# VH-VL binders against o27280: the designs that were tried, part 30

Target 1, 266 residues: o27280
Amino acid sequence: MDSMNVPEVLEIKRIVEESESVKTFIFSWDFRREVRPGQFVMVWDFRDEKPMSVSLIDPVRSEIGISIRRVGEFTDRVHGLSEGDLLGIRGPYGRGFELMGRDILLVGGGIGMAPLAALADEATARGMRVDALVAARTADELLFLDRLEAAGVNISTCTDDGSCGFKGFAHERLLTLEENHDMAAVCGPEPMMFQVMRILDERDVPAQLSLERYMKCAVGICGQCCLDDTGFRVCAEGPVFWSQELSRVREFGRYRRDPAGRRVPW

## First folded at step 15 (VH-VL)

Design Ad1
Fold by OpenDDE, fold request of step 20:
Structure Ad1 (fold): chain C 266 residues (1-266), chain A 118 residues (1-118), chain B 112 residues (1-112)
Amino acid sequence: as target 1 above (266 residues)
Amino acid sequence: EVQLLESGGGLVQPGGSLRLSCAASGFTFRSYSMSWVRQAPGKGLEWVSAISGRGGKTYYADSVKGRFTISRDNSKNTLYLQMNSLRAEDTAVYYCARHDWYGSFDYWGQGTMVTVSS
Amino acid sequence: QSVLTQPPSVSGAPGQRVTISCTGSSSNIGAGWDVHWYQQLPGTAPKLLIYENTNRPSGVPDRFSGSKSGTSASLAITGLQAEDEADYYCQSHDSSLSGSKVFGGGTKLTVL
């Protein structure tokens, strides 16, 4: 347990340019340390530490991938790194996705596709039929399309501006697609997830959703990622939650707390 | 490979009944919605009925509502269309078609001919 | 009479470009429902040609392309070949008909 909480300094093996703002950093990984899609790691650049979802799990190559979107100072620094550079990685942490049934629906928005891409790989490896609704604000923000296609995933795209695929939001697109799925996995902007969950509930499709909250310790002790009312710790009980769990979370789809603990709307 | 094979077509008098079957193979049958689409001689395609993969939802064209019943047996990989109170205008080749995720019909059977005549 | 409107026939010479229109309404194509296209050769069952407005299934030549705008869709065939002579149908979904799939009236393409 102690070893899990101590960052391991790892060399960036390679970097994949996913989009203008997203890079996937590949690391050698000892798979004696189990990792599941939907789990996250804490990435340490020796100045700051941030939680990042695992987007690639490759036991054959003994590699994991972490996809990082350039959104702030920390990620700016990380995006400036090159192959051969070092990062501290500790984890994995949190509850990952659970696969069930034979037909799975993935609904992802932006960088939310990162954990879903890993899940897609696992699902396809198990012989499941995978349908993926990939949403973004613009075509340039759509992620992992080639990777998903290569894996045999059926893809539908949705963009706010209509630059690619369906013009509109993911929940709107979802209403125009077939409904035959045993389960769904959802990750992206929380307003998107909120609307998608509503539709999936109406359709009686079991759904798992991955939440994003400010995290500090990642081990369930600091409380920074606690959800109001329930006391769920996103780092411990999540980040993946079942829809019935999130139905108890008042703040879901409505607001989150910033690093200072202030309530901020989505 | 995906295969759909319709059967049960034939000649029937107005007011009569007929039951069509579609045997599916080469894919996980329960995972897909299925439809019946018909084509009168020398005419275009007309959607008739659809059923969800698990059979929980059914849909019908107005022209057949109350007369036709779509069903499926996933244990037998078979789609059915029970046609009652048949009319002359129901005369057509009836196709079984699989829905893809996008709502298109990606696979079709060869069709079975239904003739309603006195 | 069909919910979606197609021209009854179009024609072209080998090597030419032809276009088949599919006009819907605010309750189907205009409501955001996708348009799909089918090719039906004489004496055969329909075959999926274009799905989700613009995508080609495996085995469909890139000479075939689809587009959608507003309440209408279009199928374009470039480099027309003799083997393209067939009936073509557009298909969508109509929200006002509670779960109904809808077809165009079909277009007979003649290669001169």
Scores: ipSAE 0.926, ipTM 0.957, lowest interface PAE 0.5, mean pLDDT 96
Fold by OpenDDE, look of step 15:
Structure Ad1 (fold): chain C 266 residues (1-266), chain A 118 residues (1-118), chain B 112 residues (1-112)
Amino acid sequence: as target 1 above (266 residues)
Amino acid sequence: EVQLLESGGGLVQPGGSLRLSCAASGFTFRSYSMSWVRQAPGKGLEWVSAISGRGGKTYYADSVKGRFTISRDNSKNTLYLQMNSLRAEDTAVYYCARHDWYGSFDYWGQGTMVTVSS
Amino acid sequence: QSVLTQPPSVSGAPGQRVTISCTGSSSNIGAGWDVHWYQQLPGTAPKLLIYENTNRPSGVPDRFSGSKSGTSASLAITGLQAEDEADYYCQSHDSSLSGSKVFGGGTKLTVL
C-alpha cells in the first residue's frame, strides 16, 4: 500500500479559533508531499475518521491548516483537543482547484470558505486579483475575513439576517457585483453553489465548485461518495468539479445523501 | 499609482462628431470595467456609458443611446467614446472612471471639456 | 429629474454634524444595489468618499460615514470642517434602466 494511505500521527501545533463553531488545527507538514487548495485529508481521532478540507498551506513555515466546524460527535471530540494533542492525518486526496487567468472570483459559504482561503493565498501569491464573496447565516459565522484582507483580497460579505454586509444569499449578492473575472471557485452549501453556478454560467465565467459528500475510503473504492448518473466519485474525480461536469450530475443542488446513503432533500 | 487621462475634447458644431480617449496606467486595465461620466456646466453628474473589462458588454444611458459608442483597446490601455450627432445638451466635462468590484467609481480622470455650439 | 433624490443644499457650522439624504426606489437602492458617495471639490473631479454603503476608501477620514436602509441612503459628516465644503453625490444602479449607473442630483454643502 502507498504510504500516503497510512495515517500519519501528527501533533497539533496551533489551534486558531475562527468562530464559535470553527477551529483551524495547524500541523507540521512535509511538503515533499504536495498539497493543493481544494484537496482534502482524512482526519483520524483514533475512533473515527472524517474528510476535512485543507484551509492553510504554508510552505514557508512547513505547515498546513485544517478548519473544522463543530457539527457532530466526531467534531465535538476534535474541538475538545488542545495544542500538543495528536491526530491521525492521511492524504491529501482528491482533485484541487486549478487557477487560471488574472482575475479570480471566490464565492464561499460558511465552512466552504476553508478551501477557498487556501486558494486565495495561492492566487494572491501568484499576483492574481482576487475578489471574494463571503457568505454566512450571521456575522459571527463569517470566516477568514481578516486573513483574506491581509492577503489583499477584495471582500464582499452577505448574511442571511443582514447582520453584516448584504442581507440575503450569495447568489443575490453576486448579481449586484461587477463581472470581470477569468474564473470562479465556489464552495459552500450546495443550494448556494447551485444558484451561483447558474449565474456564472449565464455570465460565461468558468467555474469550479467543491462538493461535500460523505466519504469513507477517500480512494474511490467504497463508492459512498458516488454522484448519481455520472458515477463521479467525489473523493477521486472531485471534490472540485467544473461547472460543465456538475451540469451532468442530476442530484447536484437537488438532493443529498445522509450518512446511511439515503436520499434526502436539501 | 492609478492614473486616468482624458483627451479629445473641444468645440464642435451640432450634428458633428468627436472621439474621446482615456489613457489608463498604474493598473491592469482589462481587469476593470470603465465608464464615461459627464457633467454639464454648473450641473450634476450624469452617467453616460460603460464597458466591461474584456469589452464584451457595453451599456448606454438613454440620452446617448444610438449616438455614442464606447470601446476600449486593452493592448493600449485606452478607453474611447465615439460621439456622433452631437447636440447642445451634450456640452459637458467628460470624465473617464474606473469601476471597482462593488460598482463604484474608485478612480476618475480630470476630465475633458466638450462644447457643442453653432 | 435625477433617479436618486438629494437635497440641493445643506449647511452647517464648523464642528457640527450634517446629514445628506439620498432617496431612491425599489428599482435601485430598494432592489439591493449598493450606494456610493462622491465628494467633488470646486473645480476638481469627483472623488470616491464612501463605497458599498458604509466603507471608506483609504485616506477618507472617519468623520464621513454612510448608511443605507430601505430605499434610502445617508451620508453623515461629523466635526464639519471648512475643507468639507463641496458637492456630494450619491450613486447606485438601477435595474429598470438597462443596467445603468445612476447619480443623485448632488448636494452643495456650505460650511458657515
Scores: ipSAE 0.908, ipTM 0.948, lowest interface PAE 0.5, mean pLDDT 95

Design Ad3
Fold by OpenDDE, fold request of step 20:
Structure Ad3 (fold): chain C 266 residues (1-266), chain A 118 residues (1-118), chain B 112 residues (1-112)
Amino acid sequence: as target 1 above (266 residues)
Amino acid sequence: EVQLLESGGGLVQPGGSLRLSCAASGFTFRSYSMSWVRQAPGKGLEWVSAISGRGGKTYYADSVKGRFTISRDNSKNTLYLQMNSLRAEDTAVYYCARHDWYGSFDYWGQGTMVTVSS
Amino acid sequence: QSVLTQPPSVSGAPGQRVTISCTGSSSNIGSGYDVHWYQQLPGTAPKLLIYENTNRPSGVPDRFSGSKSGTSASLAITGLQAEDEADYYCQSHDSSLSGSKVFGGGTKLTVL
């Protein structure tokens, strides 16, 4: 049995409250096990297991962070934990983001900013110029603004209700911003990503997008996260895909499959 | 520190031509769109032309379309404005300005004076 | 004549609050484009004062604030000081002019 696939029981070192519904759980990490922004880990609370993106990668402190939004029974339990409590962590899994060029655009929605925050740290550490469009339904759901600002990231906000920044959707805001970027990384609600990808393609900006699908094994075996037609496994070939790859995925931006395998529209 | 230095201004007769230059330093030039903005004596600011960071897209005010050409050499960190068929109403201080991500002009040069007169 | 409309002049005494309006249309401010503000001291190049409607660049005092609503924007200056005497310009983008940046006509602020 591959040691990578055996959950390590780790102590929660710190908890950062990012918002009312999002917490970042920080763990000590042995960086002999490489982890990249855009990759995910399987979090096990000894009852259930869920995939979570890595939102913090700190080799200096030997720490990683996992940001979790409170959205259901599993996350409710996890949000009830305290520093010093234990969780099982296995991974990392999947394909992460690849940085290229000198100017990067980040477009994130809600909890989708989690992997992008980690990517922002790496990009800024490399001396890249980072512009981040942070979107959410309301101001209260905007994540990592202080962290991004501290890292020297240029931030533009977008909210559905106009409570902060641009009133409207991310793709609408994007049309009003300068477009001098070598690449883009996108993560958030799939309808948002779909529209953003369209604009980026029109602008000839190479884009990577992180998909979310129901995931069980995380190792490309069970097929629960397979995308229709292509057979792409989000856990193996993804979750980060190039726009060219997603252009082949009919379901992208249109529907996903629930745990029972039923097609569910976005 | 970011610096923009315009040059090439001077006196020219109507119908004449002039080429302005803007030398940029202190930042990655190709990463930013650039504009020319002019100001006639005692008047307000008027946007003239813009060019994307990589030079692939150019934009012009209606007042200068067909007469002015904006360009850039990223290897030399220099912005240019070729002005042809100059008119008296083109008389102004011409500023070089950098675009930030939001579309504002976060840095300006000191400007170069262009005078079109018989 | 300018795409964006500003009052030609405003005045105030030291310590007072003054406001400069910038009125656009559905093709610029009303279309979702941001408004930016510039200060131009006599004999100098313009300086960015407010970007993205409300944000202040480093070095700009918090006495300066911007707002945007509908097709209009506003620059407010509190605690007016003698050094604030200058020309102020609003700027945006107009979708009907194919990528054109647009300026207001400028407002001359006099400190009494």
Scores: ipSAE 0.925, ipTM 0.957, lowest interface PAE 0.5, mean pLDDT 96
Fold by ESMFold2, look of step 18:
Structure Ad3 (fold): chain C 266 residues (1-266), chain A 118 residues (1-118), chain B 112 residues (1-112)
Amino acid sequence: as target 1 above (266 residues)
Amino acid sequence: EVQLLESGGGLVQPGGSLRLSCAASGFTFRSYSMSWVRQAPGKGLEWVSAISGRGGKTYYADSVKGRFTISRDNSKNTLYLQMNSLRAEDTAVYYCARHDWYGSFDYWGQGTMVTVSS
Amino acid sequence: QSVLTQPPSVSGAPGQRVTISCTGSSSNIGSGYDVHWYQQLPGTAPKLLIYENTNRPSGVPDRFSGSKSGTSASLAITGLQAEDEADYYCQSHDSSLSGSKVFGGGTKLTVL
């Protein structure tokens, strides 16, 4: 219970450098607190607290991994930490991904591959066929490729600059790939997710998409993560939504809100 | 091991019909789109028809559209090609081929010969 | 008439390098569709040689390589060996034909 509402201070057990800008921080974890792919935790560095996706769920080793992209002052401080240093962790929170059928498509952009890597591990452990489209700006920013390959995932890559795989955006590559999937899971930049959702809806592929919004309480009380038109709270009813749920949300793919509540274009 | 075994070929008169079968094993059949690809004696490969893994989408080369029907029975792991109004130019070895995610044909059967001649 | 154009034949001596071109258009290779290559030995079914432009299935020697640029693709064979004598086909997808799969016309490789 205390992990759900107040940060528990945990020691960093191991750090994996996933790229120049992304590190995975691994902690010992008591799995009596269940964790599902697509759920998030709040990471506290003793100054500020930010939501981060779980990328590794390993009950055999009693480990959880949290992947963090260096994008600002908070994440710069966290990236400066070493094994043995401490972080506060609250959670997990939110609704995770649900698996269905035998054939799953994963579409991840940048750090959005983090929750999808955890989902890929669960899907392959269930004997599902997993196809993953992994997108980034450059080849050096493609995440989790070796891990996905070792798990038996079929990988296609795309990069904005063409340095690896298809040159272009994930939705452009998706149009040139085969359509044999029971479901899809999508996470990445919201404009990418919007374009991918359109294609998946046209193909009648049930899709779950993981959204990010500004969060403060993480338990649904403060309203800072609320989506326009529906009243959905990303921290409570999401972060994973079915595409049908998101089709009713006018802001999805079009704008976001800053911490002051102002509309900001993507 | 993935196996694809075609059957149903033979000699048929112009205007006649044949039904080809392809028995699949060693993989989850419903997860893969399948094609028929043919090769006339001494000629190159010609894609004929494809069907999605769940069977909801079918595609045909212009040369066979309206005369051939592709289908599958996922409960029997079997792909079919119903060929009607056969013509001499349909004479070929017919291959059953499996699609991968990238759109290649990663596994092929050994083929079955169809001869259209009076 | 093939949507993808290959030379009808190429030849080379043992140990040499040969290339086989596959020329498409904006409705296929130029739209970002992958190019795949097949080897067909006499009297046998085709065998996948290269997929997704450059990748080799397990068991295919690394002297076979593929590339793609613009609306064209190329298969290169280095260290040419007698057993490489076969027919070679490129294959892609053409969006102008309602999602049609397309083969090149084939190239007969003769080892001199």
Scores: ipSAE 0.722, ipTM 0.867, lowest interface PAE 0.9, mean pLDDT 89
Fold by ESMFold2, fold request of step 20:
Structure Ad3 (fold): chain C 266 residues (1-266), chain A 118 residues (1-118), chain B 112 residues (1-112)
Amino acid sequence: as target 1 above (266 residues)
Amino acid sequence: EVQLLESGGGLVQPGGSLRLSCAASGFTFRSYSMSWVRQAPGKGLEWVSAISGRGGKTYYADSVKGRFTISRDNSKNTLYLQMNSLRAEDTAVYYCARHDWYGSFDYWGQGTMVTVSS
Amino acid sequence: QSVLTQPPSVSGAPGQRVTISCTGSSSNIGSGYDVHWYQQLPGTAPKLLIYENTNRPSGVPDRFSGSKSGTSASLAITGLQAEDEADYYCQSHDSSLSGSKVFGGGTKLTVL
């Protein structure tokens, strides 16, 4: 019998290879259970369970897509699956992005573009003007460019190695772009998000940033996702936070925690 | 379709004043920074002034600082340039131009001629 | 005089490749600001030809291309045609001038 926090076992309907290291797994989804951009799901491979970004929300086809970067043992196993194979999905969880105004800036680093691609689809459907700064280490790791272009999003790219677009960091590129936005949504490596947040605060642009922390329960009980100094639970009060909520968080942008709770540098 | 229509040009004496207008249509005006760009007869393009989409930030070329004032009325979709203490070297066609996100001028008006002569 | 330097004129025969240079400094192109290019036919307003260094707006043929390196940029026109005869301007942003936009002096392209 189903209960709270029990995964629903779903069949992989399609797999899209977004890059050498990123795949999007598409599932049928009953949209009586609403999903918002910025919310997350817990993906269970019958051995382990990890939080993953929802990158596609398609009520017309009754589908969701979950984008997964191959970074370790769990994600290696999931990347080895085929269409027709099964995964457990529980959720959605957390606070998603809230849209405001008519002009939105998206700043995404690596897999952080996944929830922002879903947000871009919603924003363009509402008639908003969407500008997206898409960052990665190399050109081959830039995600969702064709999808964003087809949606009418204005795109600028940057890569650490300069292989595509601006050579350098997202915050450096942002300083050279025009400022006319009602809000921003930011997701990516935490050091990048910290630097981008500083610029947006100086420009008085309301910003929402999506954090990643270690999670177990996903409903705020176990305490594994808590932020230093505030007690915010990323799985309950986040993962999307306003910049003013994060301005008082000592750990943001400076260090992370391993599963044992120890501080480690970024 | 995006359109920019300048008006208010004409003949004026040195030391005089003139106000230019640019009527915008076909896009959400407040979402875009706007510039005035001028071109003296037989000469190249010279950026004159810019204003942010919400109107809070203004910028001026050194050649016009203290004499020209850019403004906008987002309720009327109109950009303005108040030109005071005009000089002969201000004689030019004045274009209004829209900024895109990348800082290019993606749409231009047809221009309005300002002649400063005694 | 201009913050960005362009040659005053360039010429080429039909079918030839021509390039137009745009030389800036560390306060503009060298600081990572984009270079944009405009074509101006006689008696008309300028038209955006290249934005963000290399991108073509809809309707601009792929025989126009842009590049940027260091403090300089270049516009290349391949397969030169008679209708390409125009004035061409580069444009960027200069942080040393209170965040102002800057144009090159313009280049007259003559098709022989």
Scores: ipSAE 0.716, ipTM 0.868, lowest interface PAE 1.1, mean pLDDT 89

